# VH-VL binders against MKRN2 opposite strand protein (MKRN2OS): the designs that were tried, part 27

Target 1, 223 residues: MKRN2 opposite strand protein (MKRN2OS), of Homo sapiens (Human) (h3bpm6)
Amino acid sequence: MHCAEAGKALIKFNHCEKYIYSFSVPQCCPLCQQDLGSRKLEDAPVSIANPFTNGHQEKCSFLLRPTQGTFLREYDGRSDLHVGITNTNGVVYNYSAHGVQRDGEGWEESISIPLLQPNMYGMMEQWDKYLEDFSTSGAWLPHRYEDNHHNCYSYALTFINCVLMAEGRQQLDKGEFTEKYVVPRTRLASKFITLYRAIREHGFYVTDCPQQQAQPPEGGGLC
Below, E stands for the ipSAE of ESMFold2; O stands for the ipSAE of OpenDDE; V2 stands for 0.75 times the mean of E and O plus 0.25 times the DockQ between their complexes.

## First folded at step 15 (VH-VL; framework fv_sotevtamab)

Design z3 (from r2 with heavy chain Y102H; at its last look DockQ between E and O 0.27; V2 from the best seeds 0.00; counts 0 for: pae E 4.6 > 2)
Fold by OpenDDE, look of step 15:
Structure z3 (fold): chain C 223 residues (1-223), chain A 124 residues (1-124), chain B 112 residues (1-112)
Amino acid sequence: as target 1 above (223 residues)
Amino acid sequence: QVQLVQSGAEVKKPGATVKISCKVSGYTFTDYYMHWVQQAPGKGLEWMGYINPNSGYTKYDPKFQGRVTITADTSTDTAYMELSSLRSEDTAVYYCARGGSHDWYEGDNYFDYWGQGTLVTVSS
Amino acid sequence: DIVMTQSPDSLAVSLGERATINCKSSQSVLYSSNNKNYLAWYQQKPGQPPKLLIYWASTRESGVPDRFSGSGSGTDFTLTISSLQAEDVAVYYCQQYYDYWTFGQGTKLEQL
């Protein structure tokens, strides 16, 4: 039972005119070794949210995970991502060369995109039926799988669009969906991975503070 | 211009059924949810239920569940609310209201347009 | 069910003065995924249907005067009328649309 170490929360704090990232606030600054105990409220550490969630806890969501390994451990930023859709019970429907699979596990470290807003009861109540009916269609048989055109992503997006269509809603373009919903989250995940790995290796990560551009002095109006 | 026009006032006896219509214009009827709201005289607003005119899906407040039926006729762009087993407490103004589109992440689930209201009086 | 509670129940304000109506939800109506508050404000004049004033807690509906503003997040919300006009005499309702649709009990705004 590998206790999935709940991804350690990352924190950011300011010291030595730098941003320092760590899993916890150290007693001393890793740069100057000064005690960090007397922090001004202005220097309060900021928690960095973990972009990864347990996909099985994310109902009616679009999920991303590495095809192999996990984001925090093995993912190199180039490997293929696998896509799934969760039902209301946390079962992840996903399409591969083996057909549509229904996973009860394996998505514990995922990027999630909620597909339903609060109060979307009509979609939510019909979600599992829609997903099952969609998934049992001959369109998603194993022999129809194509890496470039008829794959895990197209499965998920087609499902979403089927639901939207059934509800009389506008369908989503692949490009728009990707840019608006997927790319921001994957970018955030990438940054988090970088920080996480650096901290894991070195104990901390340091970045430059954006120079507060000194507001030019308000020119004293000569009275 | 978006308009919601409701049927006229109704007087009913206890135990009777009332059916109110709400005809829409100025937008695509099937693109928005239609809600019904009750307002007793001098009281607040109470949500009764809604319909998705496109799918016919309905949701009701449990208070009205079993007595209220909301329907939509897409051929006439008209929503209906039927309330059965009328009681004196059902004396109220009933409003149809357009709910927002459940667009992706930006669904407008507030009520942006309202009918003029229909007074239903339940008297012995 | 999310219960919406307005305060005060009634308010009398002089013309040109500020009116403030509060609304509290029993649960947060902030959705973390889009960082939006699922809260609206309506104005209802006698014999008329409610009119949408504010949605997403702070976004003013088209045609609503600038003197109306909504603020707040999570569970606590405020409708402000910066300078009361005679036409602003009405009952005001907050509404959450996060979990079903529930209204506050209403606040009657009167002119002094």
Scores: ipSAE 0.427, ipTM 0.788, lowest interface PAE 1.4, mean pLDDT 91
Fold by ESMFold2, look of step 15:
Structure z3 (fold): chain C 223 residues (1-223), chain A 124 residues (1-124), chain B 112 residues (1-112)
Amino acid sequence: as target 1 above (223 residues)
Amino acid sequence: QVQLVQSGAEVKKPGATVKISCKVSGYTFTDYYMHWVQQAPGKGLEWMGYINPNSGYTKYDPKFQGRVTITADTSTDTAYMELSSLRSEDTAVYYCARGGSHDWYEGDNYFDYWGQGTLVTVSS
Amino acid sequence: DIVMTQSPDSLAVSLGERATINCKSSQSVLYSSNNKNYLAWYQQKPGQPPKLLIYWASTRESGVPDRFSGSGSGTDFTLTISSLQAEDVAVYYCQQYYDYWTFGQGTKLEQL
């Protein structure tokens, strides 16, 4: 049995001058024990969007997943990530030491970066053909795989740059793509993983309200 | 300060060709799309096409395809729009306008800076 | 092609009164992946090029007075001038930049 769903949604609400994170609004505030169930909080709870999606439901997208395991259960924040590109049917093309794979499963908990932008929708009709032709070229044979310079990431980025060239857009180097589009999403995912695990383990997670001022350091003064 | 300065007004006869320049300053010419917009007297705005000055790639509105040519000279930071086989209905003000940055994501956008406009009059 | 239709074609508003201009697109210009509406508003005074007022449907360009605001989503958009000033007499255009670049036909705003 393979779980098709990503993890639970989260909420944030304000009580006792703290931000409290949980899977649902609890009956009682976990800090002060006041009943919350029959009355509206002063501020409406905020839903925190799940940064993970079923990658097989994403069209024409760049996907990230842990090379081993899943984000919510096993990812330690330090292990390698694997990447791929979906076609219009949710098949994930990805390159490894075994060559290009066309996965129909295994990407159900992924970070997704849509690759078709406004003014590019004409590309969707040719996407599957371009991706397949690109993937069957001699550049992506198994024996050409190299961990540092010819890997899953360079495969995906090279395809992205082929699409950008076909659309008359500026090509991207690895650093630019990573810093502008990948890092922001992985930072959000890391925060979500931390919250999710804390709530799973302890029932809730608490941070200071942004309006609270940090106390100045004490000690050392002249009168 | 971003500035788009167009060439001066032109008077042309039917069947002639006009070429309008748009010289930029205050930003890196090759980092942004350059668009051209037509406005007939007393009428609205009509998009004609664009160029990516870095790659030379162009895209045109089908209504102008075949008569308009947009080019860029990166050595002088100048875009050009050439309209051939002029007709009296081509009498209009022509604007260059800066589009979005053409880095990969959200690369082309609304038009934040416009040239002063170039009046082209086509009459016998 | 995404057709942009403005209403009214012309309106007259007294100084200090609220002016409202509507813009309707033939297709949604909301991009679901970033949740942004690809819709801009421009002001054009006689003898001048258009001036950007609003982008992403509701974001005011730098230097544009607070009395200008944009609202709406998907296919229906509104430009509002909360208290008309004499210098606001102009033609106003909406523009979509979701698929190609198309403008509404313009709305001429006059002082009553």
Scores: ipSAE 0.186, ipTM 0.648, lowest interface PAE 4.6, mean pLDDT 86
ESMFold2 (binder alone), look of step 15: mean pLDDT 93; pTM 0.948

Design z4 (from r2 with light chain Y31W; at its last look DockQ between E and O 0.27; V2 from the best seeds 0.00; counts 0 for: pae E 3.5 > 2)
Fold by OpenDDE, look of step 15:
Parts: structure tokens; sequence; C-alpha cells
Structure z4 (fold): chain C 223 residues (1-223), chain A 124 residues (1-124), chain B 112 residues (1-112)
């Protein structure tokens, strides 16, 4: 039973004029071996949030996961991502060549995009019905699957737009949705993966501190 | 200009039903949720419920559940609140208030426009 | 239900002085996905409906004077009137709209 190591929080701290990333604050700096115990509050480590969540705990959300493996272990940045929509109970509706699936598991490491704001109870109460009615449509039969046009992403986006339409709201363009909601999260995930893997392999990861551009000395105006 | 105009004051007997109207203008009625808020004399504000005028979906506060009915007539841009089995404690000013609309991460769920209020007096 | 508690219940302030009203929520009204606080402030004058002053905890509604400001995050919020004017005499309510809609009990602001 591989205890799924709950995505270890990453920390960032400053030492040796570098940013050092690790799973925990080490006793000594990995670069200079100095004791890190007497840190000024200014040098407090910053926690880096894990961008991955358990998709089954994310209600009414758009989910991304690798088609194969996990983001932290096997994902190479080029592999196909699979998309799903969660209902109010954490069941993940997703579309593939096999048709619409309803997954109760398998999305434990996902990128999540909430589709409802807090207090959107009207949509939340109708969500499961909308999702089921949508998913039982003949439009999403297995034989209609097409990798480029009629796929997991189009399923999710079409559902979202159906809900928006039902509520008399403006529909979302695929490009806009992707750029505004997906790309920022995937970028964050990519950075996190890079850090995570480096730390896992080496125990730490080091980056240069952006040099505070020394503000040129305000020229003392000679009074 | 956005306006919410409510019907006039009502005097009712205990056990009666009151129906208050809220006519809107200056915006698309179906684009925003319509809320109702109760305010007893000298008391605070209590949310009663809302309607999505576009879908007809309603949500009520449990305190009013079973006695309150909110409806919308999109042909007249008018929301209604009906309160049945009136009690003396229902003596209050009732407000309609425009709430938010669904918008991704930016939807406004606060009440930006209010009706002038309708006084309902429940007396024997 | 998220309970909103205002303090004080009443406040008397001299003209030109600062008025401060606090509001606490029983639960956080900060949504991490958009980093917004689902909190509003309303002003209600006698015989009038409430008027929106502040939304998202700190965003001033259009037409609201600059002397009104909202601050805070999570569970603790403050409405500040930097320099009380005579027209500011009213009851002020905080409201959360994170989980349903609940109001504070109100704070009566009076002129000294």
Amino acid sequence: as target 1 above (223 residues)
Amino acid sequence: QVQLVQSGAEVKKPGATVKISCKVSGYTFTDYYMHWVQQAPGKGLEWMGYINPNSGYTKYDPKFQGRVTITADTSTDTAYMELSSLRSEDTAVYYCARGGSYDWYEGDNYFDYWGQGTLVTVSS
Amino acid sequence: DIVMTQSPDSLAVSLGERATINCKSSQSVLWSSNNKNYLAWYQQKPGQPPKLLIYWASTRESGVPDRFSGSGSGTDFTLTISSLQAEDVAVYYCQQYYDYWTFGQGTKLEQL
C-alpha cells in the first residue's frame, strides 16, 4: 500500500543570496553548511502551494490529469491531458473513445478549476441533473469521438457552455477559456513539477535571487 | 438608470397572504438574480430568498421555507414575493434587491440596487 | 450559516472625526480561487432602503465618497469613515455573500 505521499508542500527560503527550494527547512544551508536556525523574520521560508488536488474532492470543477501516470511521477510535459467535470458528489464525468465515463476514482492528482463561485446554489443544485442529461445525449456516444474535434476537452467546454446558456449567460470561447483558466494553472503545475522532481532527486533546488536593482542613489539635490 | 419599484404598503390580518411586486427597469431583468429581504421595525436585515428570473429557479431561507413564494414575470419585468400564513412577527418592510449574475470568478453576489421597500402590517 | 457580528452596536462620533465599524464572520468569506472576500457594507438611512457602499471587502461602489473605505480579509473586516459628515448618520450593515446571504446586526452611527 504505497501511502500516496500527500503532495509534500514545497518551501522556499533565502540563503547565500540564492533561493533554495526544499520539502522542509534544513538545519544547515545545503550551499554553505551554515546553521539556518537563527533566521530573521525577513528570511522566513515561504510555502509553495501544491497545485494538484484530489479531483474527487473538487465539486463542480473542471479537472485535468495526465492520460497516463501522474503529474509528479510520469508526466513528461508532452503527454496528453485528460479532462473531466466533477459533479456535486465528486464523480468525474469524462469523455473518451469509450463514451462518457463516470469515475469515482483515478483523479486523485489533478489540476482543478472551480466552475462555480461560492453561493451559486441554483447552479449547484441543478449541476448533477445538467451534467447527467448532457452526458446521456447522443452527441457523446463512443462512435462520435474524434481526437481533434470531439474529445474530452470539447465535452467539458460544451457542458460548461450548455449550463451558461441554460442560465442565460454568455458562452465561453475555447481559446479564452484555455488562456484565462487552463494555461495559468498548467504553468504553475509545470513549475511545481520541476521543483518537486529536482528536490526529490537532489534534496534541494537552487535559483538565483532576482538582484534588487539597486535604485540609483537619489541624487541629493544640493540645496 | 436601474430602478426597482415596489408595490404599496399592505395591511393584513393574521393568517392572510400578502403579495408584493417589484418592477424593474434600466437593465435586463433576466440577467440578474432578484432577492427579497425582510426588515422588522427597528431590526436588522434578513435574507428571505431569491429567484433567477431567467430559469425560474428559487432558493429560500429555511426560516421562510413553506410560506414564501418568489416568482418572476419576464413579460412585465416584475418579481413577486408572496408570504402566506402571516403572523404579527411578519410585520416588516420587505425589500427587493438586485443580486448578481453568474460570471466566472467575477460574479457579483452582493445587492447593488434596492427597491424602496414595502411595509406589511399584520394586525388583528 | 455564517454569522456576522458587528461592533459596536452604536457609535457616536463628532463631525470631522474618524468612525470605525468592525465586522466579524464566523467563517472565512475569502475564496482562494479568486482571492476575493465575499463581504459588502451597506448604509441605511431612516425610511430608506440599504445602499451599497463597499463590495469585495474593499471596493467602493460608484458614487460613494472617498471617505468611506473597507478593509480586512478572511473573518475580520472594518468599515472606516475618515471624516464623518452629517449625512453619514445612518445604520451600517456588513453582509457576507459567500454562503447564502447574512447580515450583521447593524451599527448605528450617530453624530455627537
Scores: ipSAE 0.603, ipTM 0.832, lowest interface PAE 0.8, mean pLDDT 92
Fold by ESMFold2, look of step 15:
Formats: structure tokens, C-alpha cells, sequence
Structure z4 (fold): chain C 223 residues (1-223), chain A 124 residues (1-124), chain B 112 residues (1-112)
């Protein structure tokens, strides 16, 4: 699959007293048909960044993807998400009922949270060893998998906390990590998916006040 | 109402050791890094190291590595900095300073509260 | 280490006039992941500890007057005092906290 959708950005511009969303500024306004190549645009277009990236090009990162399908095609905002940790070569370590997998493919449309922070760059030299040693422990055997307390998310968060301890930093609980780092990105992703699908289907999307819409549901259960 | 109160001035001979205390109040001691900063007379500020008071983890500027020991006593909410093998160039004011919380997203922070400073004089 | 260089070393400014202090880092202190510059400014008056003025390059600490502003990104940063007051006579330090913690050499601000 070409995966061209993951590389596109969106823009928003004002015309005809509407907010108009598209992949690029069109030659003519889709509502009034006026030529936009003149000095008629009151405000510069605003870019809406693509929240998805190829996870196999991300180093030392926490990744999210739908357990089934892809974000842009199939994700409904409520289905389960799967998570993993990349090594320095873009291999995604992830835990499921089948044990720890080391995926070289399947994460090409992912939400990524970089894990190497300022004052941690020396950790890159040890990352792959830490991740491999962590992953080969008996804690992550297939039969130990449990949906609520010993799953893909607890695997990833436990590794993150091992890194934090090695750097003398405070450990995070699931609620703190989820609310501070995961939820903001999944909210952006949900909004982007809605706009992207509408633009693909109709060539553009128009709205009066997007902030007045009901808040979209957040992502489903993790793991 | 955050307050960092340091121990009093010290006069030391070359080769001696000094240990400075920094007692905190008005916040949870184990929620923030504690840093130590040296300021020689007429000179600028120089970072020495920090401690995570919760774990005891320390990190030092390489130029002080081997002579500086930073510790914390969570039962008294007090950080300590010990500098050994004192030289005349160690004559300085030493500050404790509260660093960032352990917020993963922002990482280590700037120094928002400082102790009053402790003058250490190394003479003769 | 990331070296922080301030200019000028000393500056004399009349009351009510604008003061500008520059700070340059030897490496970028912008972390692209959060789009923040890991740079702070401190004021130190004679006989006192340093006082935080600005963090994240441009955010004023609580209680710092609006006449203090920070700007810049990456490697080049500026502290501006829009209208100098007598109580602003002090030494000013920039500091990076991206990789370790290093300070500029200081800029002594004097009343002309």
C-alpha cells in the first residue's frame, strides 16, 4: 500500500465567511467560485499538522496504532489501540498475548511520543540493550498476558519507568502518562481523521465554528 | 511560601572539607530536584550538580566530579553539599536552588527558588 | 558542555530608557519535540541570590514586571527591559537547561 495519506497536511483558510479545509489552497473558492489568485484572501492559510508518522522511522519512541486496521481508513475513535517501543533502528517492541514481538513492519501509520528528553541523550547508546534485556525477562511471556494489568500498555510504561529510574527521574503512573502525553495526541488525531476523510471524499470541508461541535470521543482501550 | 535556608558561613584551610546544609519548607521536598551552584567572588554562576531527593540519584558537573558529594535527608527535608580537598579557588558563595519537578514532558527545569547563599572562605 | 556567551559584559542605561542584553548558546537549546527553548534569565542584585525572571526563553515568572521580556530561539536570545527602573540595577544571567546547566558570564546593568 502506498501510504500516501500519512504524509499529507491540511490547511484552513477563511473565505465567504466560512472556514474552509483542504489539502492545498485551490484556484477558486469552492463556495463562491471566486479566483483566489487575487488579493482576496484576508488571512494567510493556517497549517494543520499531520499527527501520524511512520513509526519505523522513529527512534526511541512510544508508538500507538489501532489494534486492527489503520487510523485514517478504519479507526472509529473507540476501538482498542496497541502500543509499542521503538529501538534505535525503528524495530517496534510490543507485548501481546503472543509475547514480545519485534516488528519491522505494521506501524507505518502511528502516533509517536519521543522518549529521549533533554539531559538524556547519552541513553541512546544503551537503549537497545536496555530494551532487549527488559523484553527477555520472564515477566513478558505469553501466558502472563492479562487485559487489565499486564498488557501492551503496562509493558511499554514499565520500560519507560526503567529508563526514568536509570536517569534519576520520577516514575509515572498510567493515569499521569496517559493524560499528559497520550490523550492530547489522540484528540488531535481524532480531529485530523474526521477532516481528512471529509476532504478525501468531497475535495474540501467547510464549517462555521469547529469549536462549537460536540467533542469527539477519545481513543478506545489501550492494548 | 517556598523557603530554602542554608547553613552559615564557613572558614576552612586548604585540604579541608566543608558540608553545607539546605533546609526546605513550603513544598514537598521529594517532588523536586535540588541543585547546587557556586559563585566565586566577582565571578558568575557555575552549576555543580543536583540530587533527586526521592531516589538519591545525583548528577555532577565533570569539573567537580570526585570532590563534590550531594546528599538528601528526607526525614528532615534537608539537602547537603560536601566539597572536599578545598583550595583557595573554592572560596565562593554556594547556593542551593530548587530545580524542576519530574514532569516527563518538560524534563528538567530552570531554578525558581534559591537559598540565601553560604560563604565558604578557604584561606592560608 | 553548551557554552553561553552574553553581550555586552556591562551596560549603562538611563532611567526610563530601553536595555537590551544578548545571549548566545554554542548549540541549539530548542527541543523540537515540545517546541520549547530551554533558556532562563536571572537577575542578581548585590548581596542577594539570583532571582528567576524568564523561563522557556519568553515566559515571565510570576511577579516579574511586564517591562521584562525575553525573545529569541535556538541559539540567539535577548532580554529586554523596556523602561529601566532604579531597582533594575543588577547583574543578569542567561542559563540553558537543555544539556546540563550552564550560565552566561553575566551582564552588569548600571544606571547611566
Amino acid sequence: as target 1 above (223 residues)
Amino acid sequence: QVQLVQSGAEVKKPGATVKISCKVSGYTFTDYYMHWVQQAPGKGLEWMGYINPNSGYTKYDPKFQGRVTITADTSTDTAYMELSSLRSEDTAVYYCARGGSYDWYEGDNYFDYWGQGTLVTVSS
Amino acid sequence: DIVMTQSPDSLAVSLGERATINCKSSQSVLWSSNNKNYLAWYQQKPGQPPKLLIYWASTRESGVPDRFSGSGSGTDFTLTISSLQAEDVAVYYCQQYYDYWTFGQGTKLEQL
Scores: ipSAE 0.256, ipTM 0.667, lowest interface PAE 3.5, mean pLDDT 86
ESMFold2 (binder alone), look of step 15: mean pLDDT 92; pTM 0.946

Design z5 (from r2 with heavy chain E106G; at its last look DockQ between E and O 0.02; V2 from the best seeds 0.00; counts 0 for: pae E 10.5 > 2, off the site)
Fold by OpenDDE, look of step 15:
Structure z5 (fold): chain C 223 residues (1-223), chain A 124 residues (1-124), chain B 112 residues (1-112)
Amino acid sequence: as target 1 above (223 residues)
Amino acid sequence: QVQLVQSGAEVKKPGATVKISCKVSGYTFTDYYMHWVQQAPGKGLEWMGYINPNSGYTKYDPKFQGRVTITADTSTDTAYMELSSLRSEDTAVYYCARGGSYDWYGGDNYFDYWGQGTLVTVSS
Amino acid sequence: DIVMTQSPDSLAVSLGERATINCKSSQSVLYSSNNKNYLAWYQQKPGQPPKLLIYWASTRESGVPDRFSGSGSGTDFTLTISSLQAEDVAVYYCQQYYDYWTFGQGTKLEQL
């Protein structure tokens, strides 16, 4: 029973005119060794939300996970991502060379994109049936799998577009969907992974404060 | 211009059924959910239920469940609310209201357009 | 069910003065995925249907005067009329649309 170490929350705080990232606020600044206990409210640490969720807890969502390993441990930023769609009960429908699979586990560290808004009860009540009917169609048989064209991503996107069409909404192409919904979340995940790994290795991570550059020089009033 | 036009006032006896219509214009009827709201005299607003005219899906408030039926006729762009087993407490103004629809991250689930209301009086 | 509670039940304000109406939800109506508050404000004049004023807690509906503003997040919301006009005499309702649709009990705004 690998207790999935719930990804430690990251904290950002300001000191030494830098942003310092850590798993917890240290007693002393790792840069100058000064005590951090007497912090002004203005210097309150900011929690960085973990972009990864348990996919089985994310109802009616588009999910991304590494095909191998986890985002925080093994993912190198280049490996293939696997895509799935959750039903209302947290079962993840996904398409591979083996056909459509229904996973009850294995998506505990995922990037999630909710496909339903709050209060969408009509779609939510029909979601599981719709997803099952879609998934049992001959279009998603194992022998029809193609890595480049008919894959896990196309399965999920086609389902999404079927839902949109059923609701009289405009369909999304792959590029639009990717740019609008996937890329922002994967970028956030990438940043988080970088910070997480750096902190894990070094105990902290330091970045420059962006605000120091933008003071335009006080134009000396010519008397 | 978006318009929701309801049928006229109704007077009913206890135990009777009332059916109110709401005809829409100025937008695609199937693109938005149609909601019904009850307002008793001098009281607040109470949501009764809605229909997705495109799918025919309905959801009702449990208070009205079993007595209310919401339907939509897409050929006439008209929604209907039927309330059965009328009681004196059902004396109210009933409103149809346009709500949202399925929209990714932008669902307009608030009521942006309302009918003029239909007074239903339940009297012995 | 999310219960919406307005305060006060009635308010009398002089013309040109600020009117403030509060609305509390029994649970948060903030959706974390889009960071939107599923809260609306309506104005209802006697013998008329409700009119949408504010949606997403702070977005003003088209044609609504600038004197109307919505604020708040999570469970606590406020409708403000910066300078009361005679035409603003009405009952105001908050509504959540996060989990079903529920209204506050209404606040009657009167002119002093």
Scores: ipSAE 0.586, ipTM 0.835, lowest interface PAE 1.1, mean pLDDT 92
Fold by ESMFold2, look of step 15:
Structure z5 (fold): chain C 223 residues (1-223), chain A 124 residues (1-124), chain B 112 residues (1-112)
Amino acid sequence: as target 1 above (223 residues)
Amino acid sequence: QVQLVQSGAEVKKPGATVKISCKVSGYTFTDYYMHWVQQAPGKGLEWMGYINPNSGYTKYDPKFQGRVTITADTSTDTAYMELSSLRSEDTAVYYCARGGSYDWYGGDNYFDYWGQGTLVTVSS
Amino acid sequence: DIVMTQSPDSLAVSLGERATINCKSSQSVLYSSNNKNYLAWYQQKPGQPPKLLIYWASTRESGVPDRFSGSGSGTDFTLTISSLQAEDVAVYYCQQYYDYWTFGQGTKLEQL
């Protein structure tokens, strides 16, 4: 098993009064064995987008990954997440007890939150300079690392607020950023992980035709 | 201008607890880390721990972990260091020292201002 | 732990002569991200707290006489007093602040 599964979508279709989840529409219904080709389905299949992407291909973005392992293989929904900021070349700046790292690898299965729209290209030209200058501060030395108040998350949010301050904009509260941008994405990721693992194990996943989906487990904490 | 004024000398018996205060003036207390340093008689300096007075977060040297508690009172601009289960080898002068600023722009971690020191004597 | 070792343990120098104190760290204290050496020097006279002399290995603290200078990089550092005065009799400590805070054992500087 490899990170090649990142970026793959799931589908949902209905047959035999069931919702069936799989990686692709199978030749035959896994429940009744009826041929599904040639548009025999009552409703068109629905694509379920993969919430994970290769973080090294994301520019100027806030990234999340599990501190240990990968989302699809190891993440249990409860363990801590690690965060970082990409520069314009996909290098992930992140802070830990070892200081600021500039990672060219290790973030290939990440949740990405873009911080700048491409039409704001002037800020992209300054982004790498701001991020590097910010990161050379002694504030981010290894011994200053604190689990609750001076960690990977506060590093990333402080940088975001530095950019906002340079543009004369209002600062973001930690709770506001987390509630608006992080929590919705981690909940979607948790749901996707549940379906993905069931399909990987059994080839498909089936629910009765309910009007609502089962809720995935709660996500883990932020670093 | 900047001053760190510590509480007076103390004599304690083994097993007791001591609490030393460090009152600051001449700067904004919550803008800087506060450190504590031990110096046994005729010996060198040993770092004990720090507090971020703004958040209350602390970090300790492992050799003092479990015996030392560092606190701050922002209403009186005073840091405290409490050392429990005292032993005779804890006889020392204890200093508070101002560390670097707590902000993302800060760049120094050396100790530019020190308290006058507090002698703690642990004897039977 | 980064161990700081000073040499010599004691030094006697005539007034007006040059004094040199060395400090060696067990690991580099040069932070590659900002190209700064996280090394300080302190002076301590009997009954007094330490006084900051030098930070960033070579930057003199305000009010410190020009005869004090610091040099070196990485693991090897030197404090130099170019022309000793009677008031410079003290114990001198180096300190790293790269990874935690550790001090050298001290160098006692005496007048001869």
Scores: ipSAE 0.008, ipTM 0.486, lowest interface PAE 10.5, mean pLDDT 84
ESMFold2 (binder alone), look of step 15: mean pLDDT 92; pTM 0.943

